# Ledger of designs, part 92: miniprotein binders against b1l550

Target 1, 279 residues: b1l550
Amino acid sequence: MRLPEELLERARDIHSEAPSHRIKLDRVGSFGLKVPVEFKGFLLLAEADVWVSLPEGRRGVDLSRQVEAIYELSNPPKDPFSLCREAAISLLEKLNYADSSGVSIRFDAPLQDGESLKYYGVEISSIASDEIINKIRVEILGMTACPCTAELIRAYKSSEIAATHTQRSLGILEVSTKAEHPDPDKLASIIERAMSSPLRTYTKRPDEGGLVIRSLSNARLAEDVVREMIHLFLEEFGHLPEDTHILAAVRSMESVHMHDIYAERSFSLDEIRKEISSH
Short names: E, the ipSAE of ESMFold2; O, the ipSAE of OpenDDE; V2, 0.75 times the mean of E and O plus 0.25 times the DockQ between their complexes.

## First folded at step 10 (miniprotein)

Design kt7 (at its last look DockQ between E and O 0.79; V2 from the best seeds 0.00; counts 0 for: pae E 4.4 > 1.5)
Fold by OpenDDE base, look of step 10:
Order: structure tokens, then C-alpha cells, then sequence
Structure kt7 (fold): chain B 279 residues (1-279), chain A 83 residues (1-83)
């Protein structure tokens, strides 16, 4: 049922009214929208969040206008990096009362794994205010083998390859930069290379054996993985602006414990360079 | 009262990067001076400035930006749109 236009003229614009409490809000928007994106030749349905700031003198945000902004830009489907950036800018333009805007797009990114596909989680964001900040978060599963248990077993039974418990570990790289979004495939690769071994969608028996042997021969603590991620990140992305902020983290789903092991480091490129140079 | 304006510049000059950096610095300085919110960005090869604040301050901002570009002898076309 569509309300008669005459009734709309009589209705107060509730959103434009002064609020009962004059308080600025940082983010007001629509969360969990579904938008199509094109990513490396794949057409994907992504989840999107869109928001703007709300000044103290305005009761509410025009949410319909926010939704329109992102869907206008989503047809035809485009890469999520451009979509985030363009949508953030468009929101700031269309909602004249906003001082800041933001867009976040989440999906599972396909990753080639031999003749099959694996995936990693990605969240691409852009925030527009006095500057445009681009953010990308990549999460990918790998395998870690425990060096402590391996050493205990080696001490107990002399073996060339010591048995140890293995587990799935989630590696996380989050990058916030004034530059363009870093390549998520490269970030995923860094995480995988920092693990004891990557995961595979499927393995043939010889490949499976080799994967496990590799993991056992490259046993790493969660702490080791994070440090390796940082090291590899600096090698690949050291050209980013010095004020680029990075979060490197690992959540190890320990197979011998009921709980996970977590390790992280947050840093700017300037900060970490100074730290490393001091050694 | 609040005014929001988009300024779009098209430059014929080879030194687009230098002009962009100049405009970023200038916009920041003027934003601080006049209490404005300013975003400088590139869209479709054009430099855009989004400026928001007091209407009189916004107008002064625009005038000052254009004046400084003229002082530098930069050739440009400009489009100003109120949002």
C-alpha cells in the first residue's frame, strides 16, 4: 500500500527535527546489506555496511538515501575497492549534514588451490572525513604444529621427525592506509607463509603426507606466526605510507586445549621500522 | 546554517601531483583558519574539494583557494556545486 502524496505533505520530517538530546553520533547507517561485487573475475554477493555521522542538531539520518547511494554504484557490479571508496564519497556528498562517512564490504574471496578453490575472509572498508582512509582485513586459515610438544617427544623418543599436535589457526592482517587498498591475495599469502603449512581443499595421499611433514618440520608457536607475518608484510608492503597502521594476529584453535591461543601486534610502519632498526 | 560545496578542478598541466599536494595543504590550512571540514580527493582524473561549514566561511574558502591558484599561474577550469 502506497500512502497518498497528500498525506506526505502533512507529515513532519522526523529526521530533520531537532533531537530531544543534542548529541552528535559517529555512525548511523544500514548494516547487513547485500551487494554484488566483481572480484578477480568472480561475481560475488557481498555483505555491506554503510554509515554517516549525524550532527547534534538532526534527529535522524536519511537511511533510504544511504541505501540508494550504494546500490546506484553497485550496478553494474564493480570491484569492491572502488565501490567502497566511491560509495563513501557519495554518501558524504548526498548527506550534506554528515561530516564523515564509511562503507564496509565483506565476502569470502576465492583463492586458487591447484585444481580447486579455497578461500579467505576479506573486509574492505573506506572512511571519508577530512581524509580518505582505506582499510582491509584478511582472515585465512592455516595449520600450525606445536614446537614444544615436538621437543618433548623428541626428547622421549629419538625420531628424525617428531610427532606433535597440529591445529587450525586463523591468521589476521588488518591494514589501514591513506593509500589504495593493499592486494588481499598478497596479504593472504603472507599469512599462509607464516603458518607451519597452508590448508588444502583436497589432498591426494602423497600430497597430504608431504603437507603434514612440512608442518611438523616447520613447527611454530602462535607468537612465531605473528612475528613472521610482520616480517613478510614489511618485505612486501614496506613501500606504504609511514602512517599506515597494521594489525597482525593469530588465533590458534589448539587441539590439546579447550581454549584458543591468541597473539597480536598493532603498529604503524614508522613505529615498527624504528623498533627493528634499534636491534 | 551550514553550506556544503564540491569544487572540481580540471588541470591541463603535467604537474598534477604537485598541484594536488599544494591543494591538500592549502585546504587544510584554510579549514583550520575558518573552522571548516574539508576533503581533497581525486575522481576521474580531476581534483575535487568538498568543503562544509558556515556559508560565509565556505565562500571565503573558495575565494582564497582560487586566488592562491591564480598566484601560482596554474591553468584550470573550475566547477562549483552546492550540495
Amino acid sequence: as target 1 above (279 residues)
Amino acid sequence: SMKKVRIEFTFDEENREEVLEFLKRLARELAEKYGLTVLVYVEDGRIRIMVKGDPEAVDKFIEEVLKELEKRGVKYTVRVEEL
Scores: ipSAE 0.485, ipTM 0.812, lowest interface PAE 1.2, mean pLDDT 91
Fold by ESMFold2, look of step 10:
Structure kt7 (fold): chain B 279 residues (1-279), chain A 83 residues (1-83)
Amino acid sequence: as target 1 above (279 residues)
Amino acid sequence: SMKKVRIEFTFDEENREEVLEFLKRLARELAEKYGLTVLVYVEDGRIRIMVKGDPEAVDKFIEEVLKELEKRGVKYTVRVEEL
């Protein structure tokens, strides 16, 4: 049943009223929306959150307008970065009581792996206010090999190949910048190159042997994986604005322990350059 | 907030980056002067400014931005849309 539209003239507009408690809210929105995106030739189902700020004098948000803003832009499907930024700007334009808006979009990005594909996690955000802040988080699994155990085994038997425990490690790069979002494939590549070895969708016996040898030859502490991620990031993205903020982290699921190892560094480009230049 | 406007500028590609930084600085200055909310961004290769505030202050903002662009001798086209 559709109710008569004439009721809109008689009913209170609850959302435009003043609230009983005049307290501003930072994020009011719709979370967990399903949207299609086109990413590097792939049509993917993504999950999006949309929100705006709500001033102290307004009781509620026009939630249907928020949802319309992103869905109108998502058909036909387009690249998630344009969708994210354009939707954030559209929210700020359409809901004139808001002083900020935000959109986040999450998806699994395909990455070529021989003749197959593997996937890594991507979350992008755009926050619009008196400026636009773009954020991207990339998460990808790789392999690490422990150098401490490798050295102990080498010393014990004088082997040219140091045996050690290996494990999956989750690498994380998160970038917040006024520039355009960095390319997620480049961020994923930085993470993989910082580790002892990439993970493969599948391997044949000769390929598996090569992977193991590579990981043993590139044994790295979780701490050194983070340092290498930072080094490679600066090499690739040192051109970003100096106030760009980065988080680099590794969570290693250590195969010989019941618990994980975690290492992290957050920094701005200007502060890390000063730190490196002081040496 | 009483009036919200989008101003869209088209410049040639050779000087877009320099003009963008100029407009960002100018918009920030005028926003403080007149108590306005402004956002400067690039979309479709065009520089856009979203400005919100008192109607007379918004009109003065537009006038002063255009005046400063004329002073710099920058060739541009402009479109103004009230939101």
Scores: ipSAE 0.244, ipTM 0.693, lowest interface PAE 4.4, mean pLDDT 89
ESMFold2 (binder alone), look of step 10: mean pLDDT 85; pTM 0.843

Design kt8 (at its last look DockQ between E and O 0.86; V2 from the best seeds 0.00; counts 0 for: pae E 4.0 > 1.5)
Fold by OpenDDE base, look of step 10:
Structure kt8 (fold): chain B 279 residues (1-279), chain A 83 residues (1-83)
Amino acid sequence: as target 1 above (279 residues)
Amino acid sequence: SWKKVRIEFTFDEENREEVLEFLKRLARELAEKYGLTVLVYVEDGRIRIMVKGDPEAVDKFIEEVLKELEKRGVKYTVRVEEL
């Protein structure tokens, strides 16, 4: 049922009214929208969050306009990078009272694994204010083997390849930059290469054996993984602006403990280069 | 009182990147001077400036931007739209 237009003329615009408390809000928007995106030849249904700032003199945000902004840009489906950026800008245009806007798009990205597919989690964001900041977060599972237990078992059994506990570990790279979004596949590759071994969707017996042997031969602490991620990131993405901010993290779901091991480093490219050069 | 304006520039010249950096710097300086919120960005090969604030200050901002571009001898077309 659509309300008669005549009633709308009599109704107060609640959103445009002065609030009881004149306080600016940083983010007001719609979270958990579903939007189609095209990503590397795949059509995916992604989750999207859209928001803008709200000035102190306005009671509420025109939420319908926010939703319209992103859906107008989502048809036809486009790459999520352009969608984020364009939508963030469009939000500032359509909601003229806003000083800042943001868009975040989340989905599982397909990743080729031989003849099969694996995946990584990705969140692509753009925030617009006095500048546009592009953010990307990649999460991918790998496998780690514990070097400490390996050393203990080696000492005990004198074996060349010591048994050790292995576990799934979640690697995380988050990059915030004024440049274009970095390639998420490259970020995922960095994380995988920093692990003891990658995970596989499908393995035959010889492949599985080789994967396990590789992990045992490349045993790494969570701390080692983070440091390796940073090292590999600098090699691949050292061309990004110096003010680019990075979070590198690992959550190891330790198989011998009931809890996870977590390690992280947050840094700017300028900061970390100075740190490394000082040694 | 406030207004929001989008300024769109189309440049004929090869030095688009230099002009963009100039406009970013100029816009920042003027934004600070006049207490404005400003975003400089590229869309569809055109340089755009979104500016928000006091109506008189916004007008002064636009005038100064255009004046500085003229001083540099940059050839451009401009479209101004109130949002």
Scores: ipSAE 0.560, ipTM 0.840, lowest interface PAE 1.1, mean pLDDT 92
Fold by ESMFold2, look of step 10:
Structure kt8 (fold): chain B 279 residues (1-279), chain A 83 residues (1-83)
Amino acid sequence: as target 1 above (279 residues)
Amino acid sequence: SWKKVRIEFTFDEENREEVLEFLKRLARELAEKYGLTVLVYVEDGRIRIMVKGDPEAVDKFIEEVLKELEKRGVKYTVRVEEL
């Protein structure tokens, strides 16, 4: 049913009124929007959140204008990073009472895996105010092999038996910067290279054996994976602004336990360099 | 009362990045001076500035930005649009 537009002349504009309680709000928005994006030649369905700040003197946000801002930019589909930044700016333009705006976009990114594909998680955001802050979070699974059990088995028999437990581990890199978003494939690569071995969509038995041998030859504690992620990140992205903030983490689904092991470190580039230089 | 303005620059200058960094510094300085909210960005190969605040302060901001560009000897075309 569509109501007559003539009613707009008679109805109060509820959104533009002052609220009964004059309290500013930090984020008022539309969450869980479905948006098409084009990522490295793939057309993907992403999920987006959009929001603006709301001053104490305005009762409500015109939510349809928020949705309009991102949907106008999503046709034809474009890369998610441009969409994210442009939508954040558009929100600030269209909702002129706001002092800040934000957009988040989430999708599963395809990654070449031999003749097949695998996927990793990406969430990006752009927050616009008197500057633009760009954030990206990448999550990808890899394989880790426990060095402690491997050493105990070696010592037990003083033999050539190479054995330990292996498990899937979820690696996480989150970067917040004033520069452009880092390339998610490069972040995913850093995480995978820090692991004992990457995971494959499928392998034949000789290739599977090779993966396991590689993991045993590169056995790592969850703590060591995080340290290696940081080392590799600094090599690739040490050029970012000094106030860039990073979180590096691993959640290891230890195959011999009922629970996960978690390790993390957050830092700014300036902070970590001073720490490393002191040793 | 307040107003919000978008200032759009088209430059004949091949060193757009240097002009962009100059405008970012200038805009931040003037925003502090006049109590304005300012965002400098690039879109469609053009430099844009979004500025919001007291109408008189916004007008002074625009005037000073143009004056400083002239002092620097930068050739430009400008469009100003109220939002």
Scores: ipSAE 0.290, ipTM 0.736, lowest interface PAE 4.0, mean pLDDT 89
ESMFold2 (binder alone), look of step 10: mean pLDDT 83; pTM 0.820

Design kt9 (at its last look DockQ between E and O 0.64; V2 from the best seeds 0.00; counts 0 for: pae E 3.4 > 1.5)
Fold by OpenDDE base, look of step 10:
Structure kt9 (fold): chain B 279 residues (1-279), chain A 83 residues (1-83)
Amino acid sequence: as target 1 above (279 residues)
Amino acid sequence: SWKKVRIEFTFDEENREEVLEFLKRLARELAEKYGLLVLVYVEDGRIRIMVKGDPEAVDKFIEEVLKELEKRGVKYTVRVEEL
């Protein structure tokens, strides 16, 4: 049912009214929208958040205009990087009272694993104000083997390849930059290479055995994984602006404990280069 | 009182990158000078500037940007739209 236009003319525009408390809000928007995106030949249904700032003199945001902004740009489906950037800018244009805007798009990215597919989690964001900041967060599961237990078992049994507990570990790389979004597949690859071994969707028995042996021979602490992620990141993405900010983290779902082990480092490219050069 | 304006520039291809960097720097300086929110970006091969603030300050900003481009002898077409 559509309300008669005559009634709309009589209704106050609640959103444009002065609020009872004149306070600026940083982010007001719609969270959990579903938008189609094209990613590396796949058409995916992604989750999207859109928001803008709200000045102190305005009661509410025109939420319908926010939703329209992203859906206008999502048909036909396009890459999520362009969609984020363009939508963030469009929000600032359409919502003239806003000083800043932001868009986040989340989905599981397909990753080729032999003849099968595995995946990683990705969140692509763009924030627009006096500059455009592009952000990408990649999360992928790998496997870690504990070097401490391995050393204990080695000492006890004098084995060349010592048994140890293994677990799933979630690696995280988050990059914020004024440059274009970095390639998420490369980020996922860095995380996997930093682990004891990657996970596989499907393995035959010989492949499975080899995967486990590889993990045991490449035992790593969560701390080791984070440091390796940073090292590999610098090798691949050292060309990014110096003010690029990175979060490298690992959450190890330890198989011998009821809790997870977590390690992280936050840094700018400038900061970490200075740190490494000082050694 | 405030207004928001989008300025769209079309430049000849040969000097686009240099002009973009110049405009970014100039826009930042003028934003600080006049207390404006300014975003410089490229869309569809055109340089755009979004500027928000006091109406008189926004007008001065536009005038100064155009004046500085003229001083450099840059050929351009410009479209100004109030948002």
Scores: ipSAE 0.654, ipTM 0.880, lowest interface PAE 0.9, mean pLDDT 92
Fold by ESMFold2, look of step 10:
Formats: C-alpha cells, sequence, structure tokens
Structure kt9 (fold): chain B 279 residues (1-279), chain A 83 residues (1-83)
C-alpha cells in the first residue's frame, strides 16, 4: 500500500537540509546491488555499487534516484562496460548537486579451458566528474614454481632432479585510464602468461605431467611474475594515454609455508617508460 | 533555480581529438570561473558537454564555448538540449 501523497506537504525534506557539520563527502551511495549483465554470450548476475559526491551544504543523497539510474539501464541486460559508463553519466545527470559520480560492477568472467570453463574475477568502474575515468581490475589464479628451491635441489650432489614446490598464485592487474576499459580477457591472458603455468579445470595424467614439467621450465619468483606482467602489459596496452595508472601484483599461496608472499608495483605509463629508458 | 543542458558537437573526423582536448581544458576553466559543474565525454563519435548550475552562468558558459570554437575556425554543428 502506498501512503497518501498529501503527507509530502507536511513532512520535512531531510535530504535537502543543511547538515549539522558542513563537510563534503566523496562517495555516498547504494552498494551491493544485483544487476544482470551480458558478457560474451553469458547472462551473469553482477554486483554493483553506485555513488555520487555530496557537497558540504546538502544533508543527504537521493538514494532512490541512484538505484533507478542503474536499473533503468540494466533491462534488457547489456554488456557491463556500457552499463557502467552509462550509469555513471546518468547518476551525474539525475543528481544536480553532485560534482562526481561512480559505478562499480563486479562479476566472475567465464573463460574457455579446453572443453570446459574456468573463471576469473573482474571489477570495472567508471567515475564521472569533468571527464570520465575508467578502471578495471582482473584477478586470475595461475601456478608458480619456486626457482630458489629448484636451484637448491639441482645443486644437491650435482643432481639431475628438476623439482621444486609449486603453488597457486593470484595475479592482479588494475588499470585506471581515460580511454575505454581494456579487454578483461587480454588482461587475464597477460597474468597467466607471466606465471609458470596456467591452472586447468582438470587434466588427465599425461597432460598433468606435461603441465608440471612446463612449470618447472618456467620457474618464477612472485617478483618475476610482477615484472613479466608489466612487460607484457606494455606490449599490449602501451598505446593507452600516458597518465594511465596500473597496479600489477601477485599473491602467492606458498605450498611449503604457513603464509603468503606478496609483490606489487604501481605506475603510470609515463613513469614506467622513463624508468625503463634510464637503464 | 538550476539549469542543466547537454551540448552536443559534431566535427569532421580529422580534428576531433585535437578539439576534444581543447574543449576539456576550456570547460574546466569556464566551470571554475562561473561555479559550474561540467562533464565532457564522447558519445557515438560526437563530443558532449553536460553543464549544470546557475541559469545565467550556464548561458554564459554556452556562449563562451561557442565563441572560442568560432575563434579557432573549427567547422561544427551543435545541438543544445535542456535536461
Amino acid sequence: as target 1 above (279 residues)
Amino acid sequence: SWKKVRIEFTFDEENREEVLEFLKRLARELAEKYGLLVLVYVEDGRIRIMVKGDPEAVDKFIEEVLKELEKRGVKYTVRVEEL
């Protein structure tokens, strides 16, 4: 049942009042919305956050208009990149007092793995103010083989044993740019190629043996993986604007330890080119 | 009260990137000068500027943007839509 419209004449409009403390807020919004998206022929249920800035003179945000902005655009389902960008623009249009808006959309992306599927994590964002900044974060598991232990075992009695510990490692690429979002499949591919081997949904014994042998041939420290991710990223996406910002990271779940290893590097394209050129 | 408009520009392809960067800088300068909120973006190969704020200031913004484009000698068509 709907309340009588006449009550609006008697009730205070709390949101439009001045607050007790005149402090600007950077992000005020609705987080954890479920929205449908279409990605590479798959219909996925994604999680979205929407927000706007709130000036120091306004007490509250019109939350229903924020939710309206993204849900109006999500039916019928469309690709998440278009939804993200269009919703960010719509938020800024609908909420006059905001000087910026943002939308984040998170989903697990399907990826072909032989005759099966695997997945990787994707979070995209579009932030609109005087221009639009697009951000994408991809996370995918791969396998790393430790070169330190491999060398120690090789040196044992001048052994021919090619052995080391292997583990799952989570690779992370996060890109913030004024250009369109990079293709998440290409980012995932960069991460996997930087590791000792990709993970498979399943293998039969001969294939598993080959995978392990290949990983031993490509033994890498977490630090090596990060550096290789950066190298491969520059080959594929070096054309992006110079102020594009990247975070490359690896969290390795070391199989012989009770703890994880972490390595990361943040940089802009301008910054990293200067660094490489100076060597 | 408030005024909110979308300005849409169509340019020849050969000078779109150059004009886009010019409009971004101009829009930032004018928005600061007149206390306006702006967004400059591209949609379907067209440059769009959303501007909102005081009605008189919005009108001045539009006038100055068009004047600066004319000074630059850029061929364009424009559509202004109140939102």
Scores: ipSAE 0.385, ipTM 0.794, lowest interface PAE 3.4, mean pLDDT 89
ESMFold2 (binder alone), look of step 10: mean pLDDT 84; pTM 0.828

Design ql1 (at its last look DockQ between E and O 0.91; V2 from the best seeds 0.77)
Fold by OpenDDE base, look of step 10:
Structure ql1 (fold): chain B 279 residues (1-279), chain A 82 residues (1-82)
Amino acid sequence: as target 1 above (279 residues)
Amino acid sequence: DPVREAFKYFMEAYKLVQEAWRLLRKGDVEEAAEEYEEALEKLEEALEIAKEAGNERLIRMIKRMIEYVKEMIEELEKKLKG
């Protein structure tokens, strides 16, 4: 049943009314939308969040306009980077009372693994205000081998390749920049290369053995992994603006403990360059 | 609506910036510079319209983007001369 349009003219615009309490809100929007995106030749159904700020003098946000903004730009499906950026700007245009807008798109990105596929998690965001800030978060699982246990076992058995416990570790790189979103595949690669070994979707027995041997030969603490991620990131993305902000983190799901080990570093490119140059 | 018109020019400019980024990834520095120059022209138009509309927020946004584009042009010019 569609209400007669005439009734809409008589109805108060609740959203435009003054609120009972004049307080600005930072983010008001629709979370958990599903939008199609094209990524590396794949058509994916991604989850999207869209929001705007709400001034103190306005009771509510026109949520329907937000939804309209993202879907207008999503048909036909396009890359999630341009979608985020353009949608953020479009939101400000459509909702002229907003001082800021934001779009976040999340999906599992396919990653080639031999003849099979593995994946990493990606969240692509854009925030529009006085500036347009592009943010990308990549999460990918890898394997770490403990160097401490390896050293103990080496001391005990006098083996060249010491056995050690291994665990899955989640590597995280988050980048915020006024420039283009960094390539998520490159970010994922940095994380994998920083760990003891990558994970594989499918391994034959000889390959599995080789993977384990590689991990044992490249034993790393969670702290080592984070430092390596930062190092590799600087090599690949050192050309980004100096005010670019990075979060590098690892969550190691320790196999010998009931808890996880977590390590992180947050920094700007300017800050980290100064730190490294001072040594 | 002058505000809407200013946003139109801004969006057009930003699409050109995105194209410049694409070209840079391909190593097409000269073409990227041309796109930035065109973007700058669009932004300047957007700025004038936004000033006429008196929208301070939009003016700030456009000015910041102009600064960015000018920085990029300068960087690319250095690369092309060197």
Scores: ipSAE 0.768, ipTM 0.926, lowest interface PAE 0.6, mean pLDDT 92
Fold by ESMFold2, look of step 10:
Structure ql1 (fold): chain B 279 residues (1-279), chain A 82 residues (1-82)
Amino acid sequence: as target 1 above (279 residues)
Amino acid sequence: DPVREAFKYFMEAYKLVQEAWRLLRKGDVEEAAEEYEEALEKLEEALEIAKEAGNERLIRMIKRMIEYVKEMIEELEKKLKG
């Protein structure tokens, strides 16, 4: 049922009223929107969140204007990065009482994996206030092999047995910058190269053997994976603005433990360069 | 509505910045610099309108983008000379 539009003349504008408690809100928005995107030739159904800040003197946000900001830009489907950034600006235009706006878009990105595809997680966001900050988070699974157990087994059966426990590990890179969002495939590649071995959609036995041998030759602590991710990130993206902020992390689902191991480091480019140059 | 008009120029400028990013990925430094110069023109128009409207946050937002664009133009000019 659609009500007559002339009622807008007689009805109170509830959203523009002052609230009974004058408290500002940091994020008021619509979460879980479905948005089509075009990513590297693939048409994907992404999930989006949109929000704005709400000043203390305003009772509510105009929710229809929020969804207009992203939906007007999403048809026809286009690359998620331009969509994310432009929607954040459009939110501030349509809801100009806000001090800031944000848009997040999440999708599974395809990667070629032999004869098939594998996928990794991508979440991008753009937050517009005095500046536009573009953030990308990439998550991809890899394999880690424990160097501690490998060394114990080597010492026990010197050179006869090469073995250790292996497990899936989730690598995470998150980058916030005033420049363009980094290419998610490059971030995923950095994470995979930091691991003991990549995971494959499937392998034939000779390839599986090679994958396991690679992992044993690249035994890594979770801490080592994070350090290697940072090293590789600096090689690839060292030209980003100095105030670019990075989080590098790994969550290792240790096969011989009842619990996970987690390691992370947050830094800005200027911070990490000072740290490295001092050591 | 001067606030909306300022956002219109800002969005046009930002699209030019995004095009400059794309051109730099392809190694087209001269063309990227041209896009940044055009973006700067639109940002200066947006700034004039935002100042007339007295919207302090929008003024700061536009000024920050102008600073970024000017820095990029300077960097690209050095690259072309060098």
Scores: ipSAE 0.682, ipTM 0.904, lowest interface PAE 1.4, mean pLDDT 90
ESMFold2 (binder alone), look of step 10: mean pLDDT 87; pTM 0.843

Design ql10 (at its last look DockQ between E and O 0.88; V2 from the best seeds 0.75)
Fold by ESMFold2, look of step 10:
Structure ql10 (fold): chain B 279 residues (1-279), chain A 82 residues (1-82)
Amino acid sequence: as target 1 above (279 residues)
Amino acid sequence: DPVREAFKYFMEAYKLIQEAWRLLRKGDVEEAAEEYEEALEKLEEALEIAKEAGNEKLIKMIKRMIEYVKEMIEELEKKLKG
């Protein structure tokens, strides 16, 4: 059923009224929007959230204007990073009663994996207020090999037994900056290089053996992986503004444990440089 | 609406900044500096309109972006000098 358009002239504009309780809200928005994006030649279906702050004197958000901010910019499909950043600015323009706006876009990014593709998780955000802050989170699986078990087996005094347990580990890099969103492929590369070995979509037996041998030769604690991620991040992205915030983390699904192991460090570039230079 | 006009100039400047980012990824430092310079001109126009409209929040946002762009121009000029 379609309602008559004439009702718009005599209906209350509920959203522009004052609320019964004058309490500001930090995030009011539309969640789970489907938007097409163009990423590295691929047309991907991404999931987006859009929101604004709501002052204490306004009852509701103009919902149609909110979704216009991203949908007007999404046709034709374009680069998700510029879409994210520009939509956040457009939200403030369209909903000028708000103090801040935000957009997030989530997708699985394709990555070349030998003769095939694999995928890693990307979530980007842009938050506009007094300034524009661009955030990216990358998650990618890799392989880790336990050095503690490897050392115990070595100390068993048998050179024929070069072994340890290996497991899938999820590496996470999250970056907030006033500059451009970092390239997600570079972040994924940093995570994979910090681990014992990458995971592959498909291998033949000799290649499988090579990956396992590689991981055994490069055994690392979850803590080692996080430290290496930070080191590699600073080499690649040390040029970002000093107030750039980073989170580096690993969740390891330990094959011989009943539980996961987790390691994490968050810091600003200014903070970590002072820490490193003090040693 | 002067607030809407100021946002239009701000968005134009931001698109130029994004182009400067793209050029820097390619190693085109001189071209990137030119884009930042043009963005600065658009930001100064946006700031004047925002001041005339009395929109303090937009003024703050534009000023912070101007500060960023000036810093980037200075850094790129150093690279061009060697």
Scores: ipSAE 0.664, ipTM 0.899, lowest interface PAE 1.4, mean pLDDT 88
Fold by OpenDDE base, look of step 10:
Structure ql10 (fold): chain B 279 residues (1-279), chain A 82 residues (1-82)
Amino acid sequence: as target 1 above (279 residues)
Amino acid sequence: DPVREAFKYFMEAYKLIQEAWRLLRKGDVEEAAEEYEEALEKLEEALEIAKEAGNEKLIKMIKRMIEYVKEMIEELEKKLKG
């Protein structure tokens, strides 16, 4: 049942009214939208969040316009990077009372793993305000082998390759920049290379054995992984603006403990360069 | 609506910036520089319109983007001369 247009004209615009409490809100929007995106030849259904700021003098946000903004740009499906950036700008245009806007798009990115596929988590975001900031977060699982236990076992049993416990570890790289979103595949690769070994979707026995041996030969603490991630990131993405902000983190789901080990470093490119140069 | 018009030019400029990024990934530095220069022109137009509209927020955003584009142009010019 569609309400008569005449009735709509008589209705108060609740959203434009002054609120009872004149307080600015940072983010108001629709979360958990589903939008199609094209990513490296794949058509994916992604989750999207869209929001704008709300000034103190306005009661509510026109949510329908927010939804319209992103879906207009999503048909036909396009890459999530341009979608995110353009939608953020479009939101500011459509909602002229907003000081800032933001879009976040999340999906599992396919990653080739031999003849099979694995995946990593990606969240692509853009925030428009005084400037446009592009943010990308990549999460991928890998494997770490503990060097401490390996050393203990080596001491106990003289072996060139010491047995040790292994665990799944989640590596995280988050990059915020005024430049283009960094390539998520490259970020995922950095994380995998920083760990003892990557995970595989499918392994045959010889491959599995090799993977384990590789892990044992490259035993790393969670701290080691984070430092390696940073090192590899600087090698690959050192050309980004100096004010680019990075979060490198690892959550190790320890197999011998009931708790996880977590390590992180947040830094700007300028900051970390100064730190490294001082040594 | 002058504000809408300013946003139009801004969006056009930003699309050109995105194209410049694409070209840079391909190693096409000269073509990327051309796209940035075109983007700068669009931003300058957007700025004039936004000033006429008196929209301070939009003016600030455009100015910031102009600064970015100018920095990129300068960087690419150095690469092309070197």
Scores: ipSAE 0.736, ipTM 0.918, lowest interface PAE 0.6, mean pLDDT 92
ESMFold2 (binder alone), look of step 10: mean pLDDT 87; pTM 0.841

